# Ledger of designs, part 7: VH-VL binders against q8ixk2r445to577

Target 1, 133 residues: q8ixk2r445to577
Amino acid sequence: FFGMLQNKGLTDYCFDYNPPDENQIVGHQVILYLCHGMGQNQFFEYTSQKEIRYNTHQPEGCIAVEAGMDTLIMHLCEETAPENQKFILQEDGSLFHEQSKKCVQAARKESSDSFVPLLRDCTNSDHQKWFFK

## First folded at step 1 (VH-VL)

Design c42 (framework fv_recaticimab)
Fold by ESMFold2-Fast, scan of step 1:
Structure c42 (fold): chain C 133 residues (1-133), chain A 120 residues (1-120), chain B 112 residues (1-112)
Amino acid sequence: as target 1 above (133 residues)
Amino acid sequence: QVQLVQSGAEVKKPGASVKVSCKASGYTFTSYWMHWVRQAPGQGLEWMGYINPRSGGTKYHQNFKDRVTMTRDTSISTAYMELSRLRSDDTAVYYCARSHYYDSSGFDYWGQGTTVTVSS
Amino acid sequence: DIVMSQSPSSLSASVGDRVTITCKSSQSVLYSSNNENYLAWYQQKPGKSPKLLIYWASTRESGVPDRFSGSGSGTDFTLTISSLQPEDFATYYCQQYYSSPTFGQGTKLEIK
């Protein structure tokens, strides 16, 4: 699948990534921003290896979560996807991070009025339900 | 408590190399980028580059690209910055500093600095 | 490189004064996707390493007194100290991290 990854609970918000430096695409946090579909900041590919790829730049970026952390960061994609870069998109819309056994949830960003995706214990909340459009 | 402890002062001749270390403690070493910033006597701050301790990936400022090498040893949570072909204008205090790559919130912790003096 | 320009280069003030330091970037450091300014302020005392005061232009670092505040957006930024204390005499630097990091030349705050 390829497209805008939108939250069911925060209906107007999508995964968003636009690194501040076009020569440095890794290391920054993935955010949630109003869905607009302009440019390529909000377009991601869900791969057969369970990766969420940001294909706008080369080398390709892959969303990852480091052990013990709850934020989603952009990392370099690898030939074989490491466990910290694998997310299972379930039929109910849950986005399950295999390594941590947690689900991706839309949440408020602590340092601003913006929103971010964070790992939380899996629930039936609409804030943990995602779909590509 | 987060702490970055750097190696001691160095005095070098022009043309020599210097290798400065920065030992991290109190946090997960591989979860934060390590930057190197220098400050010449009475001057401002100059960014040299960074290393991602998890991958070993580096990015150097154009002014240092041909003379600087940044490495790390994850087994002892230590980052290194080696500057070669030293000139007198490389005399400066060299700092390591970490950045939170999960949210890019600036350089929140700094080492105490290592004075490098290059004199003939 | 994005060039950072601070003014003034030095400032003399008394305890209790309101102090304002300005910083200008040669191009915008506003990140459009999250609407955040990638701008930080640091304090450096003689013989010491810099200390982070403010990031994202206006967010105070944990443990920084509320007399320090940051404002501005895009290319023009201000650091304000509302009531200067003896421990505040230091050199202050702005820094952008929108691209490869660059610092302003510094503003030295001296006792009058």
Scores: ipSAE 0.000, ipTM 0.542, lowest interface PAE 13.9, mean pLDDT 85

Design c43 (framework fv_recaticimab)
Fold by ESMFold2-Fast, scan of step 1:
Structure c43 (fold): chain C 133 residues (1-133), chain A 119 residues (1-119), chain B 112 residues (1-112)
Amino acid sequence: as target 1 above (133 residues)
Amino acid sequence: QVQLVQSGAEVKKPGASVKVSCKASGYTFTSYWMHWVRQAPGQGLEWMGYINPRSGGTKYHQNFKDRVTMTRDTSISTAYMELSRLRSDDTAVYYCARDYSYGRTFDYWGQGTTVTVSS
Amino acid sequence: DIVMSQSPSSLSASVGDRVTITCKSSQSVLYSSNNENYLAWYQQKPGKSPKLLIYWASTRESGVPDRFSGSGSGTDFTLTISSLQPEDFATYYCQQYYSSPTFGQGTKLEIK
């Protein structure tokens, strides 16, 4: 699967990665932004190793969650996907981070007007349901 | 800080049109739907519709869909609401309000624009 | 449209009082798929714009004092102010967002 990763609860919001410098693609938080349908910063690939890759160009970025954290951060992809970069996209649209046993939820960033995907306890909320468009 | 600043008060005759502006600052304008809600003197709140500032897509309430037009200009982070064929019962304070991420609730509001329709 | 009914239309209270306002929807605003109630509460002072207090029936908006609490599910909802302060005299509105937004008629909280 590949395309824009859209939220069912927050209609029109998609995974988005807008790094300050195109040559420094790692270390920043993945955000949610209104879906624009043009790919670019909203184009992701879900791989057979359960990775979510940012723009299938070199160097490739892979979404990860650091131990003890709930934010999705861009890292460099590795030849063998580490556990913190593995997400299970389930048939019901849940995006399950197996290492933490938590689900990706569309959320408003605390004390900020930005929207971000965060790890939260798994629920049957539409804000935890995702699909590729 | 997030701020929505609306245009000034308007006085119109029945049959005229009014166009209210709402200038956003302190956040990414295209990341939130912008709603319009009005309030007649001494009355409650009435939702009119919204615009998606990124796409320009709109949704209007049935009561307004034949008279209202919502637009935006992303270069100046400004949303507009135009109401045509004004009647005396359109006299109200008109608010723009920013959509909250969990649905059609409104976390920040403009100061309101008073529109008076009289002969 | 979902019709929202508030009671009472007005009430008088003193600083320090506990105040309860009720809101009823003409149909359930509980969405079974996510088990969330699509219900919000707003405060409006004369000449000012409304301010969001509570969403998802019971979640307080950032910066809202903990004396404000929301409860209820389905069709019956309550806003409680546990220890009324001078700045709390205002009109309060409930709002559903299960479908196109609709508001209650408002409850005016007046100084006794």
Scores: ipSAE 0.006, ipTM 0.528, lowest interface PAE 14.4, mean pLDDT 85

Design c44 (framework fv_recaticimab)
Fold by ESMFold2-Fast, scan of step 1:
Structure c44 (fold): chain C 133 residues (1-133), chain A 119 residues (1-119), chain B 112 residues (1-112)
Amino acid sequence: as target 1 above (133 residues)
Amino acid sequence: QVQLVQSGAEVKKPGASVKVSCKASGYTFTSYWMHWVRQAPGQGLEWMGYINPRSGGTKYHQNFKDRVTMTRDTSISTAYMELSRLRSDDTAVYYCARFGTLKPYFDYWGQGTTVTVSS
Amino acid sequence: DIVMSQSPSSLSASVGDRVTITCKSSQSVLYSSNNENYLAWYQQKPGKSPKLLIYWASTRESGVPDRFSGSGSGTDFTLTISSLQPEDFATYYCQQYYSSPTFGQGTKLEIK
């Protein structure tokens, strides 16, 4: 499926990736921003390999979580998805990161007015429920 | 302007290893992936793999997975491709080629490095 | 993983001719998320590296003469040279970048 990945609890916010340079897309943190449908920064594809791909200007960007981290960052997509890039989007809307056994939650970034998706222990909170728009 | 300059021709014996370099200039080295493609005499183009110069992450074609190693040195904007346990059918011209986020196709190629494997 | 089948393997032509080279992929290289075909065409002259001609199936690279054009979508693609020039005798390759890069086997364009 392809679309805007929106949060059920933080209802005005969507996954957003706005790299600092259009020619430097990998290595930066995925954020949450007001759902606007403008441009391509909010459009992601959920693949049969359980990847969340950023395909606006390049097919190679895949969301990943590095070991010991709780932030989502943009990584190189592989032909066969590595475990750190696999997310299960469940029928209840939870986005489960297989390798860490944790769920993606909408949260306020520490010391900031901005919001980010973070890995947290799975709960039934609406802040952990996502859907493609 | 963008330029990819490769190391010179190599002649190797079967069983040896070869390490080809590709020096990039004219752009931010870590903003583009470096792919390696080879071409045997009279044959077509064969993709070998790539390296992401920022992360050091690599992906190799299954045919080369056991024998190829791709590395980079960001301090000198240079990518390397090492192929081990050389066989006569590894005789080919080896190319590096740039692959970008906005340009996910090969817009710039190195001049090629001829590797000859003979006894 | 995606197999690229290119035809013909060789083609004899004269200066001024219109030539068409075809390329077929074993699965679609049309990406639904941006509605783009992940297909490029390259020209290679003897002893030289390949040169990018066309990307996104139909977009001509800067500096490439307008006699070169690309068309097609999904699995079937064509490269057309509308009026062949002496410098166009070369081998042409199609390449997909929808997944791990794969190339067609090449079409050698020879003088008649």
Scores: ipSAE 0.006, ipTM 0.540, lowest interface PAE 12.4, mean pLDDT 85

Design c45 (framework fv_recaticimab)
Fold by OpenDDE, second read of step 2:
Structure c45 (fold): chain C 133 residues (1-133), chain A 120 residues (1-120), chain B 112 residues (1-112)
Amino acid sequence: as target 1 above (133 residues)
Amino acid sequence: QVQLVQSGAEVKKPGASVKVSCKASGYTFTSYWMHWVRQAPGQGLEWMGYINPRSGGTKYHQNFKDRVTMTRDTSISTAYMELSRLRSDDTAVYYCARLYSGYKPAFDIWGQGTTVTVSS
Amino acid sequence: DIVMSQSPSSLSASVGDRVTITCKSSQSVLYSSNNENYLAWYQQKPGKSPKLLIYWASTRESGVPDRFSGSGSGTDFTLTISSLQPEDFATYYCQQYYSSPTFGQGTKLEIK
């Protein structure tokens, strides 16, 4: 699966990554932004290694969850996906992070009108449902 | 066999445009970025930019941003590089080269090169 | 852009010689998260495309003879040919991909 990764509950919002330095894409937080389909900041791929890969820039980035964190941060992809980069996109649309055993939820960023994907306890909320478009 | 096959030599006048093609075979075209690198006679290698064949996303070197356009046709596993407003110092061999940056950030397969000559 | 500087620009050697080429980057190409150096070496013969020899500073590409070796980390790197063979006379380039790719100016290895 690849393309825009769109949230079901937070209508018209997609995974978005726009690092401040185009030559160094890692280390920043993945956010949610209105789906625009321009393919530069909103193109992701779910791979056979269970990675969510950001591959519009080089080097390739893979979404990771750092220890003790609930945010999604871009790391470099590895030949063998590390545990903190493994996700399961389930049939029901839930995006499950294997290591933390939590689900990715669309949430409002504190003290902001912006939105971000955060790890939360798994529920049946549409804000935890995702699909590629 | 994995290979990149480029279009033939070009002779252009100053101010004209040239479009070089690079056809990939033996591997999944959309799984590797396609880079373009040129080499003027007797000179070193100069990176021009790349295209992501999946998304069509591009990144160009600043020296070429206003003159270069990289595209691709996934249906025939072919990448294209168009350089406009040609000058004499654009005379060079132009290479396409694939790269999978994740765990092998190097150009492991190259095209045979396309000679572009710009002369009045 | 990261500037790559090779030395020497050219050298002459004989078959059987040990040859060393150095490459220096204007900034570190070592990524702290995976501890890999995003540095590659290429060989180019006249009229031919470059050929990948080494990536991640020290990993040989498949099919590359073991007389070729890469070493170094951070900003200083070395390509070594332990015993020069006739087919090794060529131009060699280092290249980084820590950021947008840049190449060294090349080292031409000629027959003495």
Scores: ipSAE 0.015, ipTM 0.641, lowest interface PAE 7.3, mean pLDDT 92
Fold by ESMFold2-Fast, scan of step 1:
Structure c45 (fold): chain C 133 residues (1-133), chain A 120 residues (1-120), chain B 112 residues (1-112)
Amino acid sequence: as target 1 above (133 residues)
Amino acid sequence: QVQLVQSGAEVKKPGASVKVSCKASGYTFTSYWMHWVRQAPGQGLEWMGYINPRSGGTKYHQNFKDRVTMTRDTSISTAYMELSRLRSDDTAVYYCARLYSGYKPAFDIWGQGTTVTVSS
Amino acid sequence: DIVMSQSPSSLSASVGDRVTITCKSSQSVLYSSNNENYLAWYQQKPGKSPKLLIYWASTRESGVPDRFSGSGSGTDFTLTISSLQPEDFATYYCQQYYSSPTFGQGTKLEIK
């Protein structure tokens, strides 16, 4: 699958990665923003290796979760995907993070009116269901 | 040097199809999406759509959805725009232009343009 | 589509003049997550492709003279040329990329 990764519960919001400039592609938090139709900063690819890739720019970025954290951060893709970069996209739309045993949920960013994808205990909430548009 | 080089001028009859090419050089072809914009004589700029060169995924403006096809060939870093069932009001200069919405979100590099004339 | 409206449609000016061109969007093009406006300005000379002048509403493209400046936020934007030079006579377009790209109608800058 590839495209804009949209939330079923927060219906107008898509995964969004907007690096500050062309010299700083990795290391920033993945956010959720209104699906705006530009594609590029909202374009992601789910691979057979269970990666969520940001491949609009070179080198390709892979979404990862740092140890002890709940936020999704853009890291460099590796030749062998580390466990913290593996997500299982299930038929019901759940994104299950293998290493933490948690699911990706659309949530309000702390101390902000913005939204971000965060790891949470798995539930059957529409806020944990994702699809490619 | 970063550049986009387009194919030459075309003269077509109404009802025909035209396929314009846009060859990229000086950068990683798959790192920027390729958009197509046209300009009728004496008129402004009109966006037609884009293609993601890595995936081949496309998005077309509603005015062109039933007549336009955008493709690419990554082995030669070339994007294509084919417009079918041509009408006289399709007479325009057709441009390809690259864009990345994250860090320099603007059409910073444009092709030189391809003039397409549709007349009987 | 977001509709872009430019004014004036044409303008006559002399070398050395200060020129302002305005652009209005039918919807906000401010991306609240990064506090940036998805708006660009282009210059087009007859027979040539458009040339990028400004992106992020106010960031000048490399190599563009500092007499060109952009300002505004949300729905109202301005391109200013502080001291017009002979090579600046051209048509200018604003463009949003917050959604599917749309352009203003253009402002033709002519010698007085």
Scores: ipSAE 0.099, ipTM 0.732, lowest interface PAE 5.1, mean pLDDT 88

Design c46 (framework fv_recaticimab)
Fold by ESMFold2-Fast, scan of step 1:
Structure c46 (fold): chain C 133 residues (1-133), chain A 121 residues (1-121), chain B 112 residues (1-112)
Amino acid sequence: as target 1 above (133 residues)
Amino acid sequence: QVQLVQSGAEVKKPGASVKVSCKASGYTFTSYWMHWVRQAPGQGLEWMGYINPRSGGTKYHQNFKDRVTMTRDTSISTAYMELSRLRSDDTAVYYCARTPYYYGSKYMDVWGQGTTVTVSS
Amino acid sequence: DIVMSQSPSSLSASVGDRVTITCKSSQSVLYSSNNENYLAWYQQKPGKSPKLLIYWASTRESGVPDRFSGSGSGTDFTLTISSLQPEDFATYYCQQYYSSPTFGQGTKLEIK
């Protein structure tokens, strides 16, 4: 699958990656932003290695979770996907991070009106359900 | 054997457009990104942009952004670079070159033979 | 753009000589998260396409002779040819890929 990765509960929001320097695309947090339907910074690919790739820019980025964190960060893709870059997109729309045993949830960023995807205990909440447009 | 074979030399008048092709063989076309680099006579190398052949996504250098278009046709493993509104200082050898996908690598390991484009009145 | 500056612009040498070419970037091309330098070196002979010699500042491309080596980190890089052979007379370019690719102006290696 590839396209805009949209949240079922936060219905107007999509995965979005907008680094401050477009020439250095790794190392920053993935956010949620209003879906614009034009691809670009909201275009992702789910691969057979269970990666979520950001391939509209070079270097190609892969979403990862750093040890002890609950935020999704853009890392460089590796030849063999490491465990911290693997997400299982389940049939019910849950995005499960196997290494941490947690699910990706749309959540409000503290002290802000912005939204971000965070790892949380898995529930059947629509805020934990994702689909490609 | 991995090869990139480019189209033949072109002579154009100022204001015209040129479209250079780059045909890949010996590897999976969609597994490597394709860059375009030019070299004016007696000068160094100038990066123009790249295309991801799998998605069709492109990135152009600021100097070419309003005049260059990069496309590809995966059915024939061919990348294209079109430069419009040509000026005499666009006279150069134009190269296609591939980069691996791995680890954000944008070093160019295989190059086409080059296409000479001459812009003269 | 990251500006790449090479020195010297040209040099003359004899077969068997040790040659060093330097490359300086206007800002660091060392990525702290993976501790890698996003720098490559190319060789170009007259009428030919560039040929990749070295990537990640010091990794030699397959098929490139051991006499070629790269070193340096951050902003200052060196390409060394330990014992020049006749086929090594060419123009050499450094290239950064930390951001959108940029090349140095080239160093022409000429026979004395």
Scores: ipSAE 0.006, ipTM 0.542, lowest interface PAE 14.2, mean pLDDT 85

Design c47 (framework fv_recaticimab)
Fold by ESMFold2-Fast, scan of step 1:
Structure c47 (fold): chain C 133 residues (1-133), chain A 120 residues (1-120), chain B 112 residues (1-112)
Amino acid sequence: as target 1 above (133 residues)
Amino acid sequence: QVQLVQSGAEVKKPGASVKVSCKASGYTFTSYWMHWVRQAPGQGLEWMGYINPRSGGTKYHQNFKDRVTMTRDTSISTAYMELSRLRSDDTAVYYCARGSYHDYRYFDYWGQGTTVTVSS
Amino acid sequence: DIVMSQSPSSLSASVGDRVTITCKSSQSVLYSSNNENYLAWYQQKPGKSPKLLIYWASTRESGVPDRFSGSGSGTDFTLTISSLQPEDFATYYCQQYYSSPTFGQGTKLEIK
């Protein structure tokens, strides 16, 4: 699958990645932003290795969660996907992060009107359900 | 220099399938998205879908979703578009077109086109 | 789908003329976050494939003569050819890429 990764609960919001320097795609947080239908910063690919790839530019980035963190960060993709870069997209739309055993949830960023994807205990909330447009 | 070279003209009967090829050269094939756009005689341009040549992932326009298959062979830098269950209104010139670096959904290079005629 | 409408469907002009072609989208193709219009223009000569002229509504593709310019924002766009040359007689298409690509019906530019 590929496309804009949209939230079922926050119906207007999609995964978005907009690094300040196109030559340095690593280390910045993935955010949620209003779905614009244009791809680019909102265009992701879900691979057979269970990666969520940001592949509009080279080198390709892969979404990861660092140990002890709940935020999604962009890392460089590896030949064999490490466990911290694996997400199971389930039939019900849940994105299950294998290493942490938590689910990706759309959440409001503290003290702002911004939204971000965060790891949370898995629930049946629509805020934890995602689909590719 | 960038070139997209397509296969030759095809004449098909209604109900048949056609498979058009598009061979890329002059750039890294897997770094740019490949789209297919058709044009009926005397008519405008109609987007059909795309393939990511690196992953093989595809997206098709709703109008073609049940009849089109897009594939690629990275070893020969070639993309393919197969359209099945052909009807007379599928008569058109079929183009492959490369998605631009700045945004993959506008097209900076086009193949020369493949004329497909569907006649009863 | 975003519907693209061009006007006129055809026009006749002479070498040296200033020509304008308009394109209207059924909804805005301006993305407020980057302030860019997701609009491209193509030239197509009979029997040939389309050629990219302009992207982001007003940015000329490399190698395109400066007599070609694009303008407009949101839903209304214009392609201008400031001093028409013999090789410019062709059909011109606008294309939005704000969503799945759609094209205008084309404007045929003919010799008077």
Scores: ipSAE 0.000, ipTM 0.534, lowest interface PAE 14.8, mean pLDDT 85

Design c48 (framework fv_recaticimab)
Fold by ESMFold2-Fast, scan of step 1:
Structure c48 (fold): chain C 133 residues (1-133), chain A 120 residues (1-120), chain B 112 residues (1-112)
Amino acid sequence: as target 1 above (133 residues)
Amino acid sequence: QVQLVQSGAEVKKPGASVKVSCKASGYTFTSYWMHWVRQAPGQGLEWMGYINPRSGGTKYHQNFKDRVTMTRDTSISTAYMELSRLRSDDTAVYYCAREKIPTGYPFDYWGQGTTVTVSS
Amino acid sequence: DIVMSQSPSSLSASVGDRVTITCKSSQSVLYSSNNENYLAWYQQKPGKSPKLLIYWASTRESGVPDRFSGSGSGTDFTLTISSLQPEDFATYYCQQYYSSPTFGQGTKLEIK
């Protein structure tokens, strides 16, 4: 699977990564933004190693969640995918982060009107269901 | 085991184009990004850009983006770097280099280098 | 681009000497999320391609003799050769890969 990773419940929003400097793409939070249909900063690949890869910029990035955190951040991909970079995309559209045992949910960023993907307890909410467009 | 073999030396006139090849063997060609680095006589190393052999996606350094094109042919595990509108200061040894860690930039294997001389 | 500066530009040494080469980056190349320094060291002999010696600032590449060691963090890095051998006379380059790759200007290690 590859394309724009869109939320079923927050219907017009897609995974979005727009690093401040395209030569320094690691360490920033993945956000949700209005789907624009052009790929680019919203183009992701789901790999057989259960990674969500961002390969439109140098270096190629992989989404990760650090221990104790709930935010998705961009890390460098590794030759062997570490557990914090593995997400199980289920047939129902849920993205399960096995290391934390939580699901990726579209959520409002604290103190703002912006939206971000966050780890939350797994529910049957459409806000936790994702599909490639 | 892992080997990168480049095409032979080239002598070009100003304004011409040169296309250097880099044939990979001993590993899965599409699993590692291929970079191009040049070195002018007596000078240091200058990164030019890379190609992702799986997708064909490229990134070029600002200094080269208007004149460089990187391509690959997965059927023969070969990467190419074409530099157009050559100037005398493009005289250099051009290297292909494989990234050690997928999408990382330390380079563990290098081609032997291709000498490109630009003179009138 | 991150600017890499090496010191000295050249040095003379004898076989058996302990040699130290330094490298400074214009900004930190330490990535806090994985606590790794995105810094490599290369050796280049005249007429040859560069050879990777060290990556992640201190991890020795397979096949590189243990007399080579790397240290440092953030912006200040050192390559040390503990007991110089005849085959070690070469030019050494540091390289950051925190962003688009940039190299230091090189340190030429010459026989005394």
Scores: ipSAE 0.000, ipTM 0.520, lowest interface PAE 16.9, mean pLDDT 84

Design c49 (framework fv_recaticimab)
Fold by ESMFold2-Fast, scan of step 1:
Structure c49 (fold): chain C 133 residues (1-133), chain A 120 residues (1-120), chain B 112 residues (1-112)
Amino acid sequence: as target 1 above (133 residues)
Amino acid sequence: QVQLVQSGAEVKKPGASVKVSCKASGYTFTSYWMHWVRQAPGQGLEWMGYINPRSGGTKYHQNFKDRVTMTRDTSISTAYMELSRLRSDDTAVYYCARVGYTYSKGFDPWGQGTTVTVSS
Amino acid sequence: DIVMSQSPSSLSASVGDRVTITCKSSQSVLYSSNNENYLAWYQQKPGKSPKLLIYWASTRESGVPDRFSGSGSGTDFTLTISSLQPEDFATYYCQQYYSSPTFGQGTKLEIK
C-alpha cells in the first residue's frame, strides 16, 4: 500500500510530514492536514516490515513512537524495523502499534485548531480507522 | 513516450450522464495519481478530483462530490470520470492529467481533452 | 480552498517585449520540509491542452525556452518572458498544489 494515509472519521485529513527545517527530517511530529493528492509530504508507503515510510527524502524516514510517548515522530529507517516503528494495518482500518498495544487516533493538537495522530486505547471509533488513497 | 489519450467528444441531454476515458501509455500506470480538470468555453481551469490507480482511492472537489465517480482499470491502464445529472453549465472540455508521488511538479502530461456538450 | 489571483487579466505586447504576469495566493504555498513553493505556471494555446512551463515557482520544465522564468515565494509570484516570440501568445495560468489544486483566472497575452 502506498499513497495518502487518510482518516475515516476526519474524512478530509491525511498524514502529513512538513518539518520546519528541510535539512533535519528526523525528530519532528507527524501531523494531519487536508488531503491534496499532490504527493510529497503526504506520500507514505506501508511496507512488509509493517513500517510507515516517508520516502520522498534521502535518507528515508520511518514513523516511530518513543517509549512512554503518544506522539508519532519521524525517525530514520533501519535495515530491520525496530519494534517502535511497527504498525499493523488491520482489516477494519485500525492502525495498531504493536510495542505499546495502542491504536493511532486522529486528535486535536493541544493549544491549536490543528489535528495530529496520537496513540490511544483501541476503540471502534472511525477516528482510529485509516486507509490509503 | 509518455502520453494520455482520451475518448471522443460527447453530446448529452440535461439529466444524462457522461463517462470519459483516459488511456495511459509509456509509464507504469499505478505509479502516478490521475487527476481530472475541466474548462468551460472561454473560462479557466477547474479541478474536479483524483484517483490513485493502485488502490482505487479517490478524492473529489466539494462542487462535484455528489455527481462524480472516478474509476480505473489497471489491466488496460485506463482511468474513467463519470459525471451524472448533467446541466447545461457542465458543457466543458474535460482533461485527465498525471501527478507524481515523490517529485510532485503539478500536472504533466495532460490528455488532449474531451469536449462534452450538454444541450436541450 | 486556496484562492489564486492573477493580474493582469489580459495584456497586449509586441515580439521582443519583456512581459510579466503576477500571481497571488491567499495562503503561503511554501513547504518547509523541502523549502519549495508548490506553485506551477501553465501555457495554453487555443484548442490545446495546458502545457507545464514552470514548477516549484522557478524550475523550468524540460524543453521550455530559457526566456521563461518564474520567481517569488510564499504568496507572491511572477512569470516573466524576457523577449516575447510569436509562439508565446497564449493564456497563462498559475496553479498552487500545496493543497487541493486551484488555478488563477488566467492572463491572456495578445499581440499588439
Scores: ipSAE 0.013, ipTM 0.660, lowest interface PAE 7.4, mean pLDDT 87

